# VHH binders against q9lxz3, part 26

Target 1, 367 residues: q9lxz3
Amino acid sequence: MVTRRRSKKKKKTKRKKQSSKEKEKYQTFINLPCDLLQLVISRLPLKDNIRASAVCKTWHEACVSLRVIHTSPWLIYFSKTDDSYELYDPSMQKNCNLHFPELSGFRVCYSKDGWLLMYNPNSYQLLFFNPFTRDCVPMPTLWMAYDQRMAFSCAPTSTSCLLFTVTSVTWNYITIKTYFANAKEWKTSVFKNRLQRNFNTFEQIVFSNGVFYCLTNTGCLALFDPSLNYWNVLPGRPPKRPGSNGCFMTEHQGEIFLIYMYRHMNPTVLKLDLTSFEWAERKTLGGLTIYASALSSESRAEQQKQSGIWNCLCLSVFHGFKRTCIYYKVDEESEVCFKWKKQNPYENIWIMPPLNLIDLPLFDHRI
Below, E stands for the ipSAE of ESMFold2; O stands for the ipSAE of OpenDDE; V2 stands for 0.75 times the mean of E and O plus 0.25 times the DockQ between their complexes.

## First folded at step 10 (VHH; framework vhh_7z1x_3)

Design e5 (at its last look DockQ between E and O 0.01; V2 from the best seeds 0.00; counts 0 for: pae O 14.9 > 2, placed apart)
Fold by OpenDDE, look of step 10:
Structure e5 (fold): chain B 367 residues (1-367), chain A 122 residues (1-122)
Amino acid sequence: as target 1 above (367 residues)
Amino acid sequence: QVQLVETGGGLVQPGGSLRLSCTASGFTVSSNYMNWVRQAPGKGLEWLSGITGSGGSTSYADSVKGRFTISRDNAKNTLYLQMNSLQPDDTAVYFCARETGIFYTQYSFDYWGQGTQVTVSS
């Protein structure tokens, strides 16, 4: 009777100690909240922004969004003594240097839509120049007086681009020249001079809704309709005579504004009533910021509050005032002055930068 | 990678001609403002000629105006400098360079080639 002792194999249940390796969630910068990420990226120079954009999709998007650098006009300073140009961003208070040897001997005449109209008084050459891309669009030659004003309607890349200038004012006649995009030559129109007999010179020209508005130094306003080949002198006058080089005219969404300063006075803003053709004083800009220069003025609405430059007049040059960049808040009747180079009213002009300078091949990414 | 490669340099007699080439990679020549510059021994960098991107406008230094011609072949992505009536004073290393329109530094060019030696001697 061989009693087979069944040895009960004790199954040692090895309790696998789950060592909770606390995965130290290395909080990588990749997990930064979007607002903080943007804040950090906003502090990066462009070079580092570009580098940062390569980190990940989220960073890329944040970087690109912040590269929308300049919604506000820049001021170009152009020296008469050398072929040097300087761009100033008032919002960021930054300067950029420009070199354009191809513009040697040229002067700036007008600015609109990111383009400069350039004139060489020695060769009588006229060209559009984009300072950001360095593109040039030559125009037919034209003799111009040193104080002759010229304006254009839109960027020369548009087939609707039109140049306008008054070439002669005599006792009896006014001569106007226009150039349409892709035209072979200047069109000349002659009209009877209906201006007041006070040695009027045209100081400001703006284009709005198919019409050139021309303001004289005496405050007379004339209109030229290229489509109708029609010239008219309006009876309305500003209440005060604009001072020489202290008067700026700008257009915004079909509205015409006149800014003038007299010695030791606050700027006055006038708006043209397009029905009565009378000037009315405005005590508010209604959210509009006007960047005014002797040669041309820009206007922008709804500027981001971030720059502190909103709902104000940005004035680069004042006759009788310190040659500083002046920000004047019309609504508050307050002034903030920033130091700027001593400059002739004709040595600077406002220009709209492209939306994304980084996308331009000529942008120095080392900045 | 952005690269500029200059070729065509060499020894030439006074009054002779050379054609320099600059082949670009990593960017399009026709979309950029391209320049020729030179550096003579013991002298600083001298700008000679430039051609704009889309507009194709050309400019020249007074020192080479009428003698040198800048051009490009878009299909080859190559910049050229035709040099005629060469003089001993034209002896230098010639560089092709892309110019920036806006810069915060004193540098006006962001990309350069290695250069090509031009020697004008009898």
Scores: ipSAE 0.000, ipTM 0.228, lowest interface PAE 14.9, mean pLDDT 80
Fold by ESMFold2, look of step 10:
Structure e5 (fold): chain B 367 residues (1-367), chain A 122 residues (1-122)
Amino acid sequence: as target 1 above (367 residues)
Amino acid sequence: QVQLVETGGGLVQPGGSLRLSCTASGFTVSSNYMNWVRQAPGKGLEWLSGITGSGGSTSYADSVKGRFTISRDNAKNTLYLQMNSLQPDDTAVYFCARETGIFYTQYSFDYWGQGTQVTVSS
């Protein structure tokens, strides 16, 4: 019986006083056929993949290109009583408590791809924040109403990053502002308001396949396509039972999911049919695990983890002065509450850690 | 103009019962999410129960489920907490609070009262 670590241990056993000509011979010895190298690397767990990537340049490139990302989303909590935040990995049951005073007075607008979009309503400052790297990317200032939502398409490290917000809604018109990375200013577009004549506000925004899907508090789903500068209200209303007290919306592989919460009954999961734009209730997740928060669009397919979080609906929930994370298994119609006994008020959000967790400063300080 | 006034606290024996009242002014209880929260000496705030505005659905923390009952009287614009089987660990200041949102804000309560002291001691 041979483990994946033992195949790795046999590579490049020579001592470090070798010359360049000796290194050339050892590289020919470890130059496996590409197909065999890829097969070996693809069977390694993440820790062993990372260790194997340090062997040589060829192995490094193969390990990185084949690395299976098994990281689960983490929870982030912002303390209301100081300038701290806490990162929690429920799959490995690890905590990191961090302090960042420059974010004093900021609130979270949206999260995606490991980044938070943060807004200070007193200074009108807008910035991206990565809680894992502590990187900040400032954006041009913008005045926002308290109930105004803002979203972005991808990480601010991408030149394709696009910010989107609805800045005003009148009886006849809707005004949209967008900001494309490295632009000088916000772009303003005005469209006919095709929403119901109520006090409509947008409560959920998700970016998928180049389009922003926007759900209003009245159940209308609107679409904004920035490449076409096109806005319209989609047909159909998601079926919503009486007594709903909140919702989450998320995206996975082009599919849009909407979760309605009820204080006294099971949550419902709806999937948007992208051909008819009708919502269909799902009684099973089919192995999918969904991590949803009001300000996040994270989702994940089947996984094996220490915590056993698999094939369930993982919701970040805020109830007054308690932090609550609810795991709901849709196919069993059962609920497991994970309650953190910390009592400071928090807004909790699922956030995806970066691919290179071991290379982060958080992991360098384990001694 | 918004005010919440809690009454009905006091000293009770273990196993006893007490009914707290919270009278609202400046808004209607039936149109808002209302909650009871407590703070034990030297501890942080603990959410206990809530009642939704529309529909009047109720919810409870595990620590009080089966012992406490939230209710309201729309005609008196008053929220109630019936507390049964009280234990020494229930000693705290009890607040009623209006909830601004369930899942979307950093600030769940925008108004709460001055609190009423409940002491459970033999």
Scores: ipSAE 0.000, ipTM 0.186, lowest interface PAE 12.5, mean pLDDT 71
ESMFold2 (binder alone), look of step 10: mean pLDDT 80; pTM 0.811

Design e6 (at its last look DockQ between E and O 0.38; V2 from the best seeds 0.00; counts 0 for: pae E 17.4 > 2)
Fold by OpenDDE, look of step 10:
Structure e6 (fold): chain B 367 residues (1-367), chain A 122 residues (1-122)
Amino acid sequence: as target 1 above (367 residues)
Amino acid sequence: QVQLVETGGGLVQPGGSLRLSCTASGFTVSSNYMNWVRQAPGKGLEWLSGISGEGGSTSYADSVKGRFTISRDNAKNTLYLQMNSLQPDDTAVYFCARESVPLYSEYSFDYWGQGTQVTVSS
């Protein structure tokens, strides 16, 4: 009767070895190490990245993390003839056409943090517009002259957003208007005009560390501190201008740069000494890339070397009789020119795209 | 009254040289960005050379670089274009033009001369 018990034990051991071999065969791309996955995804075009993001959660996360598509500013061209806008990525040399009928009659005034400040001279309407999301934030109406410059401190989504403009310059007085986020009305401040008596107009305005810096066409620099309601013309001598030139002012991490672009000449970069308020010529940008336009300039550090656009000036300028984008390597004193659409300097502006362009309605993923 | 008057044009053989002059009145040449441009028959306006105001920096189109030289005499309030190694393709009406202050105009010349004809022919 004893014999039957022995046979059952042997069958269990064979099943374990087969399961380990079958698991080796289905090494699906799902089990790629995160680093390798990211490497693979980094090589995918955006379209494929989007597709890949639908595979699984891990892939989704990896794809989204790598969709940092554009760390560089884009150029927006404004059409005078229609409500069309053209977005241009100079790094990729890609264009996207957009239509914003809601901006009919508006002109661009300023750009910062991915937002446009738009003004309608017929209705005196002022609004913030995000061309990527189509969000609109209306501001109180304001009469503005055509050449009147306006700037804002940060995105209107911030409660710290401040608008600034000089509305009037007379022989004796300057009038400044400011608008704080969520304010009901413009604040008006009047100061004694201490500018040089040589027909000064404000051409460039930048915000840095709580202060608006205002550059005149003659190279005079003034500052306005909204917190103190303080206006001052800096004692520094404006840099000498040898002739007709473009002038761009930008701020980066508290530093203020001025770019002089003389026609048919290499640009000159000046940095403001915030102690002496003197301009000093810079022969190096220290890794900074400046995207300069008449209405606004952007700056980026640590741009991905992939586009070859790093540590340079990107200028939308007239070069002779041509409208061109100039990439100027300050350190190398070298220039690369790209042909751009013939537009008035006021018909284009640099804008920072959002980090995740894919989620934006602007890109009809159906194409 | 602001006026620019170009002189020095004429007929020249290939390989020859001409010196154009542009005398300004009503403004100071040395304080302005001055340009030489030309228009050949049936062609558009071509920029050739420029000289900045006080700095006196010069620039040239590739088409004339090494052959043409822009200069000025401040005392005479006169702009010059020395043209060497002239070729038939250089045949055109040559103009001096003052660039206007508006920095961003496509053709921001506010004052022009009447032009001077340069003909390069064998």
Scores: ipSAE 0.034, ipTM 0.326, lowest interface PAE 5.3, mean pLDDT 80
Fold by ESMFold2, look of step 10:
Structure e6 (fold): chain B 367 residues (1-367), chain A 122 residues (1-122)
Amino acid sequence: as target 1 above (367 residues)
Amino acid sequence: QVQLVETGGGLVQPGGSLRLSCTASGFTVSSNYMNWVRQAPGKGLEWLSGISGEGGSTSYADSVKGRFTISRDNAKNTLYLQMNSLQPDDTAVYFCARESVPLYSEYSFDYWGQGTQVTVSS
């Protein structure tokens, strides 16, 4: 509620009365109690929240605190017809279209910590991109197959950031390429292939506790420890193999989860036992919310109790030009008909916005 | 070479039953997700039922729940579809299909049989 206050003094000119009333309105709005201000700000789209944070120190503190508390993952979509990308916040059902022509021809390979790893298959250029800050960090060129998976360990602003990719070019060998920040070139390591002879492809990669875990299309799990330059195939197998329609794998606090999703079937959630490397089925996500993307998935513990957005799978569905989210409650065993719209998996990726949204390029940070 | 051969189709009156068989060669049915789909005259494909590999979880389209039963026989490497309470709308060519592996971000069937005709009339 905006309270308009009026100034009453001995009669002044009409201009002075109007000026005093406008100052009272502005002061009344700024002087709202903190709890009312937070209610008003909680209703703003992200762009307006950022604009509001520049008003005064009190508004700044309220806007920033609400961003941290209410921030959820966004979806990003790179247009195939122009040099734009769209950021979509499903919690507010709002989008933001941005133009960045330097990314023409690039596709997303992996997302983590608010960063995207982007690859141009025509020029073999590789870079990190943060769509919220618009920062780019170029990497040395690399040839890779269209369906080859990549991952990275942490934000490229860290000196600990490691890029990782793996191929099985023959049934005899596994080739791993890594790149540490500020190195001159990629490091290539070749290991004896201990996977099944089916010339497996890697569908999912997660980084956890210093190690890359790599899941094949046949359910075989391997790991690469970059500190030891060590690769090995782990003994456990899921009770059933991942479906050809995709699976999702994610990490949370050192624990690894796998979700099988088949057309016309309910999803199955598995958790990896890190001592035996065996998979166990779970009937619940235990308060964890998974934002599923075809190439990589984000996971979050509940940051705030929100009706219908905790302890669930968040699936993006693309119908025409509108995006929707479907929330699937695993422990309710809801019947969900998964109508997989055939689409490029590089087109709808979950990404976390930064915790401090003041640094977003949507505002001039010099003001 | 992967091959799927459907048999057991034919003409049946409404309310009747048929059992379709799909014999696989070149791969093991029990280690793959297998499906039955159908194509009515002049229409697109309709998924009917699936059975997962190890574990054997089954699923059915709403249009056939309670009437159709998918099963397999490991020793014979054969997939079955038991169809009961058949109606004229069930008239179609029926195919068995293997769900594709390896595959990125698509669901598809990589091997199909030639199909078997089921006709429900009069």
Scores: ipSAE 0.000, ipTM 0.139, lowest interface PAE 17.4, mean pLDDT 70
ESMFold2 (binder alone), look of step 10: mean pLDDT 81; pTM 0.813

## First folded at step 12 (VHH; framework vhh_7z1x_3)

Design f1 (at its last look DockQ between E and O 0.02; V2 from the best seeds 0.00; counts 0 for: pae O 11.0 > 2, placed apart)
Fold by ESMFold2, look of step 12:
Structure f1 (fold): chain B 367 residues (1-367), chain A 122 residues (1-122)
Amino acid sequence: as target 1 above (367 residues)
Amino acid sequence: QVQLVETGGGLVQPGGSLRLSCTASGFTVSDNYMNWVRQAPGKGLEWLSGITGEGGTTSYADSVKGRFTISRDNAKNTLYLQMNSLQPDDTAVYFCARETGTFYTTYSFDYWGQGTQVTVSS
């Protein structure tokens, strides 16, 4: 549609053509005082912010700086029956559908830094996928059990990217597999099983301060330090809560949070005390917004937005095999539910879009 | 009140066939995503096959594709797994499982049975 070119330093737009009436309107608007211009730009949806950034150099710089502040995570839903994928942007309350036939048969394992880790349980293929650029980074194959989870430490474009999974838990041993960038093969490590309950599965994994934290289905928290090849089970356990169907776990600035979902009660937020390893309930988020999904979660400390998402839990849940996103304000004990399309996804996960969408092949400027 | 009961396991020779049944009570099989999963001794859980709720679309793991067939009988509220060309590697406890309807992923189960033993040996 419209190609923006960075070349000559002039007041005219870099676009192909403008009508004479549109030129006159833009010239009048360009001369606004800086503080008023920033106010006007801050109220634009992302699509219009991108268009406005093409007007002149001053507007471009203002639009880009405000764009960074306003970008929120997107929720991506995976169809169970076809190659379609649905993206939901909660800041704009809009959906779009995308097709990635190259991911047919894959399920999502984890999300971080704008990348998805994808696994095909039929072919044992493992790859990183960036849905915004469609870049793929294949990984060595690995057989994974149905209840097995996998996580990674950072973007696969980094040479420090580390993949981590617990492959088996027996009465006596826990087996861990890791893969470090530029390695020839998966590394297998075996440790004594110090878990107090049999048939433990790991349901939540986060990476924080160089360590993987792993929560079992029985509430035990373990850690794996890859730099020391060290595994241990931590002593603290979250308090039991009636009616819990499961939990989300996330990290923010070195702190670990756990969110319990209840079918009959409001969700509860716990914070791990890294000294005592005890969990303490939080009555407020203190300006933190948590975007929770079953396999991984995102968090941000953001300025409050008009009709937006600030200081709350944004929870992706299924209800009767229908998708929903629940926004819950902990200190107000209030819930706002957004229903979108009747499609029946098999999985969902939060992902952070790149800050500059105008040059990406995925973005459709006509929307 | 929700129950899943697997039957039809047993001892078979290599190349033989078995049909497993899973009778559900307390919920409707056709309203739910249903799966067959197995666990060999000392191994992790292995997903085998699934059937979607309303569409009845089936899917299979590569290890069983072409040999196993998932089906259901809505009048009997029963899920089936027809297993043909059984090999010693198919020896395991077989479970039917209902996928959750909450915030868990597709591979999260909220109800399953006690399992039925299948043993393939000469």
Scores: ipSAE 0.005, ipTM 0.267, lowest interface PAE 10.0, mean pLDDT 73
Fold by OpenDDE, look of step 12:
Structure f1 (fold): chain B 367 residues (1-367), chain A 122 residues (1-122)
Amino acid sequence: as target 1 above (367 residues)
Amino acid sequence: QVQLVETGGGLVQPGGSLRLSCTASGFTVSDNYMNWVRQAPGKGLEWLSGITGEGGTTSYADSVKGRFTISRDNAKNTLYLQMNSLQPDDTAVYFCARETGTFYTTYSFDYWGQGTQVTVSS
């Protein structure tokens, strides 16, 4: 009885070698140098940026990093007669009228990070105000002179927010007040007055890398370090030309710029050397646009050479009955607007809009 | 009414000493920043010395440091300037002035006396 062992033929399943060539094509786009990827993504409209962010983790990160909708600063005009505010978006050339009865009697002191510092000279009230959200953060009361300047370091939503002002200047001493977030009271510091005797007023204050820089109308620069409780007057003076109509100081990523305006001349731009503390004239802003106002100036690095706004100084102007802005090219012979006049510092200020403007009731056309 | 009255000026020989007095009315000297300023013939105002209200901290210009001493008598509401080692270049009208506690454009003084003449001559 010969038991026939049936040999079970093992069917070798030919695993189809999916062609290595398709993997190589997808690898070439994924392996774009980060700089090139960012360059490409920077050219994409927001809608396409969002789509691109879904491609891979690297693209997502690049897209999100570039979604810094570099929104241009908005200009706020303050009515003299009522509690009305006019917002102007220079990029869209749109105006929006807002009413803030809660700010009745208040004047603007400073603007940074989308917040206004507002002061009431009758009640001595000081508050942060977000015109986009209507959020209000009250501060301790403070008496301020009309020409007294005040600045803050960052948004009041940050625990690191610091307010700074010089409250008194005498021959011998200067008095500085600071307010730290969540503090109960103003901190008062008194320092020896080392300012020149021709000192008149502080005109410009900016915060950079933990330090307040204070520019006088005579061109002296002082610095205050809150962490060290240190005050110093720097020996360097910006070159002054007689007949300047305005001076603006701004900070961008640790760099400090000073702009002088002349009636019949192109603006002069100076950059502070943080090593020597000397001012150097700059022929270019390195792609920056400076939005300048008397109390506060904003700076933007515009990635997109949108329609000629590159290396520009933007100023508010009155043209007839319309409030608008003008752009001065720093590196080109700009048509000197012969009509540019020094404005009341409290009449207008630049403010950064929120990144998510879509959620702002201001754009709800449904009203 | 706020008033400052300087006294004690006069003629003195080189190397001599004078003590100026400034009597205040209408405010308290010890509560204010007080200063001595002088004006020489044909020259501008020169700050010489100051004393703070709170703490009574004193300061001096380099031109008078070591020679002049500012002080006050709170009971008399009077500011003093002791001037030693006087030189001909110290010849001037000397003023007592109250500083403002606020921003100022040129000189931060809101009240001045009429001044007292100091003449240093051989």
Scores: ipSAE 0.006, ipTM 0.248, lowest interface PAE 11.0, mean pLDDT 81
ESMFold2 (binder alone), look of step 12: mean pLDDT 80; pTM 0.811

